# Designs tried in a protein design chat: VHH binders against Bis(5'-adenosyl)-triphosphatase ENPP4 (ENPP4). Part 4

Target 1, 379 residues: Bis(5'-adenosyl)-triphosphatase ENPP4 (ENPP4), of Homo sapiens (Human) (q9y6x5)
Amino acid sequence: LPPKLLLVSFDGFRADYLKNYEFPHLQNFIKEGVLVEHVKNVFITKTFPNHYSIVTGLYEESHGIVANSMYDAVTKKHFSDSNDKDPFWWNEAVPIWVTNQLQENRSSAAAMWPGTDVPIHDTISSYFMNYNSSVSFEERLNNITMWLNNSNPPVTFATLYWEEPDASGHKYGPEDKENMSRVLKKIDDLIGDLVQRLKMLGLWENLNVIITSDHGMTQCSQDRLINLDSCIDHSYYTLIDLSPVAAILPKINRTEVYNKLKNCSPHMNVYLKEDIPNRFYYQHNDRIQPIILVADEGWTIVLNESSQKLGDHGYDNSLPSMHPFLAAHGPAFHKGYKHSTINIVDIYPMMCHILGLKPHPNNGTFGHTKCLLVDQWCI

## First folded at step 35 (VHH; from cc2 with S31K)

Design dd1
Fold by OpenDDE, last read:
Structure dd1 (fold): chain B 379 residues (1-379), chain A 119 residues (1-119)
Amino acid sequence: as target 1 above (379 residues)
Amino acid sequence: DVQLVESGGGLVQPGGSLRLSCVASGFTFSKYWMGWVRQAPGKGLEWVSDISRGGRTEYADSVKGRFAISRDNAKNTLYLQMNRLKPEDTAVYYCAKGTKWPEYYFDYAGQGTQVTVSS
């Protein structure tokens, strides 16, 4: 039988939630599979960029989804909403579902994973759901599992996306133990539903399943605000993205804008595009604006209008609070193995290996995931 | 420009009721989920309630059964009916505008309205 892989994302599932809360179903999943405790994601640590990194193995500068809100100065196009289905934004890379879809006797399926409802390189999954936040996890799961079980050509790669605990993290803040406990319990129950459904359909033993996330969450506070309006008049620039990484498009001389912002706050680093630290791999793309502002962990960049979010993400990708986890189960994976860390871009070559796909050039390192796989030597 | 203007706050006795209103402008009100947050003296910001575009409501445990959030899209107005008020409910209450997926946070809030529950 051809190998099959289901990639599941619970948006905003911070890695240390596993240590601070109880996950009976997920722990059982892990017990019978593998766990990577921390996944170092890509900068910026936002939803669209990181989800695309998972399925491309590329840094944001390379796959071109550099933020949830983007601006292309040449075409004057904006990417600022999930409703933007212009392939222009996605075509700088080839996601794994496209690669898989193009194989003979294979097809891809998707339940609301970012970009899966867009024809990328003129290819779309045979089975997909248009994004709709109102659709239940159960319905998404039912569709995915039906496709995995009954499709011809067979679905060999599928994605499943869920918006929690990200939405709740923003709402409650990750330090709200009471509310987050409730939210995370629901997530664990959904994992239980997933496992049960797979078992009921006879898929559990033969399907490789990866459960991961795109980023974590940090606590925000009204005591940690950076007001840009106190440093620069809004007429001097266009704001492409705000917090915690602001993308600034100057309307006046870039140097002048930079000078007005460079000392705006001791809790914010201001970079000209060419001075962005190399470790971010966030420079070599025209969609990255001339100036970026990077707030320190837990600090929020605001305009005169006050933001009331209690949690946020998008910060430095070296911060543990921004890191998700990865768990996996199936024929390709060991049982009862735990690994400390991988890079999020490492997931792509691993998935390609599992599926027998030739990977496109990517930034991942297959060697980082060898210990997770039964057919590889663990060095 | 997005504007949120709260009203209806005041001083009330324990067990009393208040109804907060928030008038929104500068955006298509009906296209966004909305919510209320509050900040008590010496405490951090706390989520109180939110309402989806379709009218689905959620509440903090501390206010469940006592508070009711609602919206009138025709009037661009968000409401918070607060019943059986407690001293612990004393706070500045802020009306907040939600963002769409994938961000899902409150990107704008009003200036707030003071609610004081005291004997």
Scores: ipSAE 0.506, ipTM 0.789, lowest interface PAE 1.2, mean pLDDT 95
Fold by ESMFold2, last read:
Structure dd1 (fold): chain B 379 residues (1-379), chain A 119 residues (1-119)
Amino acid sequence: as target 1 above (379 residues)
Amino acid sequence: DVQLVESGGGLVQPGGSLRLSCVASGFTFSKYWMGWVRQAPGKGLEWVSDISRGGRTEYADSVKGRFAISRDNAKNTLYLQMNRLKPEDTAVYYCAKGTKWPEYYFDYAGQGTQVTVSS
């Protein structure tokens, strides 16, 4: 019987929520499986880039989804609402569901994971839902479990995406304990529903399940704004992305634009592309603009004096507030094991191992996840 | 250019009602979720309510049962009906445009409209 894997993301689930809030259902899931307490994600710590890094094992510079808003300097294309499903943007990598469903007698299913409704390399997930935020978690789960149970060829890899707690983290900020407790209790109830549905359908004992996230969340404030308009006229650059990592395409000499920005705020680092810290792995792609501005944690880059962000992410990936967690359960995983940290790019080669797939060239290290797996020698 | 123009604020006694309006332009209104945030004197921004493209609503606990958000996609207009107003509701109220997936925050806000609840 081919091994099966369900990959679940709850967007914006900050790792330390596990310590600061009650999760009876998730804690039971962890108790019967494994936990990675902190997953070091990729820079920039945004949704599309990190979801694609999970399923490709690649840094953003290598898979080409370098932000949620992008410009490709070679083709002059903009990644926008009307153009975000163009395979051009996604084709610099091969996500695991493509590799999986091209195997003999296997298919893949998707409930709204970023990229699964795009025909990447002329291949779209065998079963999928077009993205629609109005579709409930329960309907997404129903479709995924139906496909896992009833498909020919069998679905061996499935993805499930949910927008919370990211949406609420933006609305309230992570420091709003009253509102975040309500939101996170609802998330825990959804995890309980997931496990219960898998048990009722006879999937629980033989399905590997990973529950993870793409990034965390940090508190923002009207007291922590960086006003670009006070430092540089709009006419000198094109703004590709704004906050907390601004992407600046100069309209005049690049050095002149850099010099206008470099002392704009003590709470913002300004990098020429070649000077971006090597630890970001965020330099070698034409979609990374000639100048980036990186705000300090909790600071917001604005063009005017207003900001509506109460919580945000996208900051330096060394910040603990940007880190998600990973939990997993199933026949491939130990029971009751806790692990301190992995890199988010390590998830891909681990998933390939579980599924018996040959990984494409990637930035992950299988050895970092061996201790999670029953078939590996950890010592 | 995205523009959000709030109106309907004013001075009202505790227990009174106001209806805020927000006329939107510069984007396809029906394709985005929308909401209201407020800023009380000396306080940070507070999320009040939002409404999805399909009309699903959510409310902050502090206003639940007293406020009602609605939208008229034909008029590109967002509304906030505020009933049983309290002094702690005193704030500048901002109409806010939601982002498209994968972003889940407000990316644009209007100039705001002042609501003052005082006897």
Scores: ipSAE 0.316, ipTM 0.695, lowest interface PAE 3.0, mean pLDDT 92
Fold by OpenDDE, last read:
Formats: sequence, C-alpha cells, structure tokens
Structure dd1 (fold): chain B 379 residues (1-379), chain A 119 residues (1-119)
Amino acid sequence: as target 1 above (379 residues)
Amino acid sequence: DVQLVESGGGLVQPGGSLRLSCVASGFTFSKYWMGWVRQAPGKGLEWVSDISRGGRTEYADSVKGRFAISRDNAKNTLYLQMNRLKPEDTAVYYCAKGTKWPEYYFDYAGQGTQVTVSS
C-alpha cells in the first residue's frame, strides 16, 4: 500500500510554548515519534505565505504568496481579507497535493489548509472543505479520516488546519500565561482527540502524521508603536499591507516616499525593493511592492488609528519568537528522536520522499530531515 | 475610513453598573467580529471581551459573570454592559474591530471612553 501522510497545522504555535506549558498528549506523540524544536519559517512570517511554503518548499518570492494582503500592479487585483480563490495568486507554484494527484493515481484531502479550495494549475484537492472558522476540529478530523479510509483512488495525502493558538495569541498576547495556558491545553486535547481517532480507526501505526505550525507570536504593546502618519502624508502612498511588514505603493516619486520614511523610526527598517536583504529571499516577485517597512520585534506599525492587538507575527524570520515546531509520527519516522532546527521549506522534500513523489524544484534541503527518517542515514 | 466612537463611560461606585456603546462606521459592521479592550493606568492593554459575527461571546476571566457584550447590527453598534464594577475595572475602554481570517486581530479601535470605579 502506498504511504499515507497527514499534515496538521495549528496556526501560530510558537516553538517555545512546548517548553513553557504542559502538553501531555503532544508529548506522548513526540515520545513515539520525532520532534524538531525550531522551524525557521520564511519571511514574511505570515499565515498564507508560510503555509504555502510548507507545501511547495519555496520561498515566498518564488511561490508568489508574499503576504496575506497583496496587490498586483499589472492586473490591479487584490488579495486580502480572506482566502482568495483566484488561481492567479497560487499558480506560480505547484503544491504537494496537486503533485500527489498528478504523479500517481491517488487523491488528496484537505480541511481548510490555505489554497486547498483553489484550482491550482487546473487541479483542486480531490476532497476539501471550504474555509469556515465555525466548523469544529472534530468535524474537520472526521472528514479527513473518512477520506483517508474510504476513498477511490485512495487519499494518500491529507491536510488539516486549525486557527489556534494564533487567534488567541493576537487577542491575549503570548505573555498572558493564564489565558494562553487555557488555549494551549485545548490544543493539546485536540491532539489527544486526533491520536485517539487514528487509533480507533486502525490508522495510527500506518499513517504518517506531521504536526506543525506556520509561525510564532510576539508580544505587542501600546508603548511600541510606529506611526507612519507622523512621517508621511497618507495621500502620497497606497498601503497594501501594514504591520509588522508594511508594503508601500508610492503615489508620488518613490525616492521621495522613501526619504520621508527612512528615518521614521529607529525601530523600523525601510527598504527599497532592490535593497531588501538577501537573507529574506523576498525580492524577486512583482507582487512585492516598491518599498517595504519592517518593524522590529514587538513593534507595531500604525496609522493615525491605534492598534489594539496584544500579539503579532510577521517579523524577521530569524527571530525565535516567530518560529514554530514540527512533530511527526508514523512508519517513516524514528521514535524518540529530537532535532534542533530545520527550515520550513525543508518539509516539502521530506513529504515528497515519504509519499514517493518527485518533488518540483524547491528551496528545501532533504538532507536536513534525514535524521528524522528511518530509511535514511543520519550524519 | 473606519471609525469607532465609544460612549457611556464615567465615574461609578464599586458595585455599580455602566453600559458602554460603540458606534461603527466606514465598514460593514455585520461582517466583522468586534471586541472591547481596556487599558488601566500604568498597565498595558487588556482584552476584555469579543463577539463573533454570529453572536458568540467570550470574556476575560476577570470580567466573566459581570460583563456582557452584545451587538446590534442594524444600528452598527457594539455594547458592553458592565455590572458589579470593581476598582480594578478602572480603565480606558476601547471598542475594537476585528480582522477576518487569517489575521484575527483588532486592526482599529476608537478613542476610548474612561471608566472610573471609585468610592
């Protein structure tokens, strides 16, 4: 039988939550599998971009989902507010569920993973749920497991997405121990439910399961605000994305806009597109705007209106607070093995290997995950 | 432009009640979840309560059983009924607009209304 893989994402699960809170179910999962303590995600550290990086192995500049809010100057299209189902935004890459369906007589299933309800390269996930935040984890899990057990062609790749602890992180701030403890306990319970369900269905020993996240969360404060209106008139530019990485489309001379912003705050770096640091791999895409503002960790870019979020993400991807974790269990993985760090783009070639798929060109390094896999030599 | 205007704050004795209102404009109110946050003197912002599009409510532990959030979509108005007020509830209260998935944070807030609980 072909290998099967379930990819699960808990949005905004910061890696160090594992150290600061109790996760009995997740710890048991890890004990019987593997853990990567830190996953270096892609810049910007936002939901749509990073989830697409996981399933493509590409930097944002390459797969074209460069933010949760985007603008294409040529077509005048906008990507904002929620999942955009226009394939225009997604077609610059081929996600793994498409590859899975096209390379083999197999099916893919998805419970609300970004992009899974979009026909990408004229291919949509064989089974999918339209995004709906009101749908319970249980219902999502039920659908996924049903599809995994009873599909023809068989579902060999499935994904499950959950919005916590991201939403709560924004609401409470990651430093709110009381509220976050409650939230994270619920997540652990959901993991328990997942494991129990798989055991009940006889899938536990044969299904490969990856539990990961797209980014972490940092504490914000009203004492750490960068007001753009104090530096430049709003009429001089269009704001495509705001905080913590602002995307600026000048309405006047770009240089003039840049000059007005470059010294706006000591806690914000201002880049012309061509001057964006190479380490971000965030330059070579037309959807990246002419000027990018990057706030320091914990700082919030605002307009005249004050921001009220207590936690945020999207910052420099080298910051530990932005990093998620990865845990995995199944026949492809070792038991009781811990690894320090991988890049988020490394997940794609690993998944391709597990599924026996030929990966598309990607930025991941398979060698970084070899120690997690039972069929590989660990150097 | 998004605008949120709070009202209903004031001075009240411990054990008293206040009802805050927030009138929203510049966006389709019914399509967004809304909430209240507060900032006490010398403290940071604190989440108080929120309400989903469908009317699902959540509360901070500190206000559970005492505060009630509600909304009137026809009036583009958010409410916060505050009962059994305590000195610890003294703060500027802000009405806040939520963002849709996947952002899920408050992107706009009003100027705030002062609530002072003192004997």
Scores: ipSAE 0.446, ipTM 0.763, lowest interface PAE 1.4, mean pLDDT 94

Design dd1
Fold by OpenDDE, look of step 35:
Structure dd1 (fold): chain B 379 residues (1-379), chain A 119 residues (1-119)
Amino acid sequence: as target 1 above (379 residues)
Amino acid sequence: DVQLVESGGGLVQPGGSLRLSCVASGFTFSKYWMGWVRQAPGKGLEWVSDISRGGRTEYADSVKGRFAISRDNAKNTLYLQMNRLKPEDTAVYYCAKGTKWPEYYFDYAGQGTQVTVSS
């Protein structure tokens, strides 16, 4: 029988939550599997870009989902809707569920993972749910497990997505111990439900399961605001994305716009597109705007209106507060093994290996995950 | 342009009541979840309450049972009924507009209205 893999994402699950809160169910999951304590995600550290990096193994400049809000100057298209199904935005890469589905006697399933409701390269997941925040985790889980168990051809790759603790992190701020404890307990309970469901269906021993996230969360404050209107007239540019990484499309000379912004705040770095640091791998795409602003950790870029974010993400991907974790269980993984760190793009070649798929060219390094896998040598 | 204008704040004695209002403009009010946040002197911003598009409400533990959030979509107005007010409720209260998935934060807020609870 072909190997099966379920990829689960809890949006905005900061890695250090595992150290600061109790997760009985997740800890049991880890105890019987593996843990990567910190996953270095891709810049910018936002939902759509990082989820697509997980399933493509590519930096954002390569897979083309460079933000949750994008603009293409050539086609004049905007990507701003959470349910944008235009393949134009996604077709610069081939996600793993497409690769999987193109194999003989295999199919893919998805519960609201970004991009899974879009025909990418004329291929859409055999089973999928359109994004709907009102749909419970239970219902998502039930559909995914049903497809994993009863589909023909068999579902060999599935994705499951949940919006927490990201939504709560924004709402409460990650430093709100009372509210975040409650939220994270619920997440742990959901993990318990997942494990129980898999056991009930007889899938637990044979199914590879990865639980991960796309990014962390940092605390924001009204005392840490960067008001762009204090530096430049709004008529001089179009804002494509705002905070904490602003994408600026100049309406006047780029140099003039840059000069007005470069000293706007000591807590914000301003880059011309060609000067974006190489370590971000965020330069070589037409969807990246001519100027980007990168706020320091915990700082919020605003216009004249005040932002009421208590938590946010999207900052420098080297910041620990932006890092998620990865846990995994199944026949492909060791038991009781902990690893310090991997890159988020490393997940893709690992998943391809587990599924016996030939990976598309990617930025991941399979060697980084070898120690997690029972069939690999770990030095 | 998105605008949120709060009103209804003031000075009240402990145990008293206030009703805050927020008039929204510049966006389709009914398509967004809304909320209230507050900032007390010397403290950080604190979430108070929110209400979904469909009317589902949530409250901070500190105000649960005392505050009630509601909305009138026809009037583009958000409300916060505050009962049994305590000195610790003293703060500037802000009306806030929520974002849709995948953002899920408050992207706009009003200028705030001062609520002072004192003997």
Scores: ipSAE 0.504, ipTM 0.793, lowest interface PAE 1.2, mean pLDDT 95
Fold by OpenDDE, fold request of step 36:
Structure dd1 (fold): chain B 379 residues (1-379), chain A 119 residues (1-119)
Amino acid sequence: as target 1 above (379 residues)
Amino acid sequence: DVQLVESGGGLVQPGGSLRLSCVASGFTFSKYWMGWVRQAPGKGLEWVSDISRGGRTEYADSVKGRFAISRDNAKNTLYLQMNRLKPEDTAVYYCAKGTKWPEYYFDYAGQGTQVTVSS
């Protein structure tokens, strides 16, 4: 049988949840497969950018999804939660489902993974669901497994996306043990459902499954706010994205705007675009605005209208609280192996290898995942 | 500009009831999920309840069975019916606007309305 791969994302699943909460189903999944305890994601640590990095192996500056909210000054287009289906935003990279879809006798499927309902490079998965938060996990799972099992050409790559525990993390904050315990239990149950469904369909032994996430979550508080209005008049700039990484489009001289913001808070770093630290790989894209504000962990950038969130993400990608995990099971993976850390961009070349696809140029390092794979030498 | 204006707070005896209202403006109310958060003296912000665009409701365990969130999209108004109030419900209650996927947080809140439950 041709190799098949299912990529599953539970949005906002912080890596250390595995240490602090019980996941009997996920632990069983891990026991029979592999675990990467920490995945260093890409900056900014937001949903759309990181999900696209997983499937492209690219830093955000390279694949062009640089935030959940973007602005292109040339076309004057906006990318937002209400406007995210324009291929213009996605076409700076080729995601793995497109690469797979274009292969002979193969097809791709997607259940609400970011970007999968957009024709990218004039290609869309043969089977996909338009994003709808109201659709249950069960329905998504039913569709994806049906496609994996009965499609012609056969579905060899599929994605499955779920919005938790991200939404709950924002609502409760990751330090709310009671509510987060409840939420995470539900997620574990969903993983149980996934495994059970695969077993019932006879897919479990032959299907490679990766369970991962895009980012973690950090605790926020109204005691840790950075009010931009205290530093600069709103008339001097356009806000493209707010917190915890603000994207600033100056309406006046950039230097003047910068000078007004540079000392706004000791808990916020202010960067001119050209001065953004190289380690972020967040500079070389026109969609990155002239000034970026980066709040410290747990701090929230606000305007006069304050945010009431108790958890957030998007911070420095070196912070452990921002890191997701990766677990995998299937014929390509070892059993009972744990690995400390990989980069999120490393997932792409690994997936390409598993599927026998030629990867597009990417920022991942295949060598980082060799120890996870049965057909590779592990040093 | 987004505006949320709360009303309906006040002083009530334990076991009493209050109905909070929040009038929203500056955005398409029906397109967003909404919620209530509260802050008691000396405590941090606490999520109370939220309601989806379609009317699905969720509640904190501390208020389940006692509070009811509702919305009137035609009036751009969010409500919180609070029954069987307890002293521990004493707080400033804020109406909050939710963000759409994938953000899923409250990005705007009103100035709040004081709820005091005391004998």
Scores: ipSAE 0.507, ipTM 0.789, lowest interface PAE 1.2, mean pLDDT 95
Fold by OpenDDE, fold request of step 36:
Order: structure tokens, then sequence, then C-alpha cells
Structure dd1 (fold): chain B 379 residues (1-379), chain A 119 residues (1-119)
């Protein structure tokens, strides 16, 4: 039988939730598989960029999804919540589901993973669900498992996406123990449902399953606001993205805009595009605007309107609060093994290895995941 | 421009009731989930309730069974019926507009309306 892999994402699952809350189902999953305690994600630490990094192995500057809101100055196109299905934005990379189903006797399936409802390189997942937040996890799971079991050509790669605990993290803040406990309990129950479903269908022993997330969550407060309007008139620039990493398109001389912003707040770093720190790997793309503002952890960039976020993400990817985890189970993985840390881009070459796919050039390091795999030597 | 205008706040005795209203403009109201947050004196912002586009409601534990959120899309209005009010409900209440996936946060809020529960 060809190897099969199910990639599951619970959006905004901060790594340290595993230490601070109880997850009986997830812990059992981990016990029978592997755990990476911390996954260093890519900058900026947002949903679309990081999910695409998982499935491409690329930094954001390379795969071209550099934010949830983007602007291309050449084509004058916008990427936003109202316009995210134009292949133009996604075609700078080849996601693994495309690679997979272009192989002989293989197909891919997706339940609402970012980008899976878009024809990328004129290829769309053989089976997919259009994004709809109203669709239950159960329905998503039912579709995925049906496709995994009954498809011809067989589905060998599938993705499953769920919006929690991200939405709740924004709503409650990650420090709200009462509400987050409830939310995380539900997540654990969903994991239980997933495992049970796989067992019932006879998939559990033969299916490789990765459970991961794209980013964490940090606590925000009304006491930690950076008001740009106090520093610069809105007529001098166009805002492409706001918080916690603002993308600024100057309408006047860039230097003048920069000078007005550079000392706006001690809790915000202001970068000209060419001065963006190399460690972010967030420079070499035309979709990155001439000036970016990076708020410190827990600080929110605002205009005249006030933000009501109690939690947020998108900050420096070196911050532990931004880091998700990775757990995995299946024939390809050891049992009862824990690893400290990997980079999120390392997931792609690992998945390619599991599926027997030749990876596209990527920024991941396969060596970082060798200890997770039964067929590799652990260094 | 997005505008949210709250009304209906005031002074009430414990056990009393208030109905807050929020009139929205500057965006297609029916396409967004909405909510209420509050800030009590000396405390941080607290989520109270939200309602989806389809009318699915959620409540903080502290207000469950006492508060009811609703919306009238034809009037671009959000409501919060508050019953059995307690002193601890004293706060400025803000109407908030939600963002779509994948952001999922409140990006706009009104000026707020003061609710004071006191004997």
Amino acid sequence: as target 1 above (379 residues)
Amino acid sequence: DVQLVESGGGLVQPGGSLRLSCVASGFTFSKYWMGWVRQAPGKGLEWVSDISRGGRTEYADSVKGRFAISRDNAKNTLYLQMNRLKPEDTAVYYCAKGTKWPEYYFDYAGQGTQVTVSS
C-alpha cells in the first residue's frame, strides 16, 4: 500500500498549552507516536503564511504569502479576506498536495486548509471543501476519512483544518484560564473523535497522522496600544496590513514616512524593507511593502479605531508564545519519542520523505526530523 | 467609515434590567459576526457575548442565563438584553465588529455605553 499522510492543523494552538492544560486524547496520541514540543514558525506568525510554509517548506519571502493582507504594486491586486482565491498569490510555490496528486495513482484531499480551494499551477486538490466556518469538524472529518478510504486513485495525502483555538484565543486571550480550558477541552475531544474514527475505519495503524498548528497566541491589552495616528497623518501612506506587523506603502517620500514613524513608540521597531533583519527571512519579495512596523509582544498597532483583541499573533517568530507544537503517529514514526524543537519549514521535507515524493527546493532541513522517523538514524 | 453607536446604558438597581443597542454603519452588517465586550473600573477588557452571522450565540460564564445577544440585520442593529443585573456587571459596554477568517477578532468598537448597577 502506498504511504498515506493526514496533516491536521488546529489554528493557533500555542505549544505551552500542552503543559498548562490537560489533553488526555492528545497525550494518548503522543504516547503512541512522537512529539515535537516547540515548532519555530515563520515570520510573520500569521495563518495563511505559516500554513503555506508547512506545505511548501519555504519562508514567506519565497512562497509569496507574506501576510493575510497583501498588495502587489505592479498588478495593483489585493489579497484579503474578500479576495484570497486568486492563483496569482499562491503560484510562487508548489504545495505538497499538488506535488502528490500529480504523481501516478495518487490523489489529494483537503478539508479547508488554506490554499486548497485554489487552483495552484492549474491544479486543485482532487477532493476539497470550500472554506466555510459553519461546517463542523465532524463533517470535515467524515469527508476526509471517506476520501482516504474510498477514492480512486487513492488519496495518499489529506489535510484537515480547524479554526480553534485561534478564534477563542483572540476572543478570550490566552491567559483566560476558564474559557481557554473549555476551548482546549473541546479540541482534545475532537482529537479523540479523530482517533476513534480512524480506528473504526481501520485506518489507524496504516495512516500517518500529523497534528500541528501554525502559530501560538499572546495576551493583548488596552494598556498596550500603539497609535499610528499620533505619529503620522494617514494621508501620507496606505496601510496594507496593520497589527502586529504593519505594512506601510508611502504616498510621499519613503524617507519622510520612515522618519515620522521611526520613533513612534519604544514598543515598535520600524524597518525599511532593506533593513529588515535577516533572521526573519522576510525581505526578498515584492509583496513586502517598503516599510514594516513590528510591535513588541503583546502590543497592538492601532489607528483611530481601537482594537478589542484580547489575544493576538503575528509577532516575532522567536517568541515562545508564537510557537506551535507537532505530534505525529503512524508507521513512519517512532512510539513514545519526544523532540525539543524543529523549524516549521522542516515539516515539508519530512512529509515528502514519508510519502516518497521528491521535494521541491525548500528551506527545511530533513536532518532535523530524522529522530522522529523509524527508517532514519537519529543523530 | 465603520461606525458603531451604543445606547441603552444607565443606572439600575441590582436585579434590574437594561437593553443595550448598537447601530452599525459603514459595512455590510449581515456579513459579520458581532459581539459585546465590557470594561469594569480597574479591570481589563472582558468578553461578554457574540453572535454569528447565522445567529449562533455565545456567552461568558458570568452572564450566561442572564444576558441575551441578538441582531436585526434589516436595521443594522445589535442588541444585548441584560437581566438580573449585578453590581459586578458595572462597566462600560462596547459593541464590537468581528473580522472574517482567518483573523477572527474584533477590529472595531463603539464609544461604549456606561452600565452602573448599584443600590
Scores: ipSAE 0.509, ipTM 0.795, lowest interface PAE 1.3, mean pLDDT 95

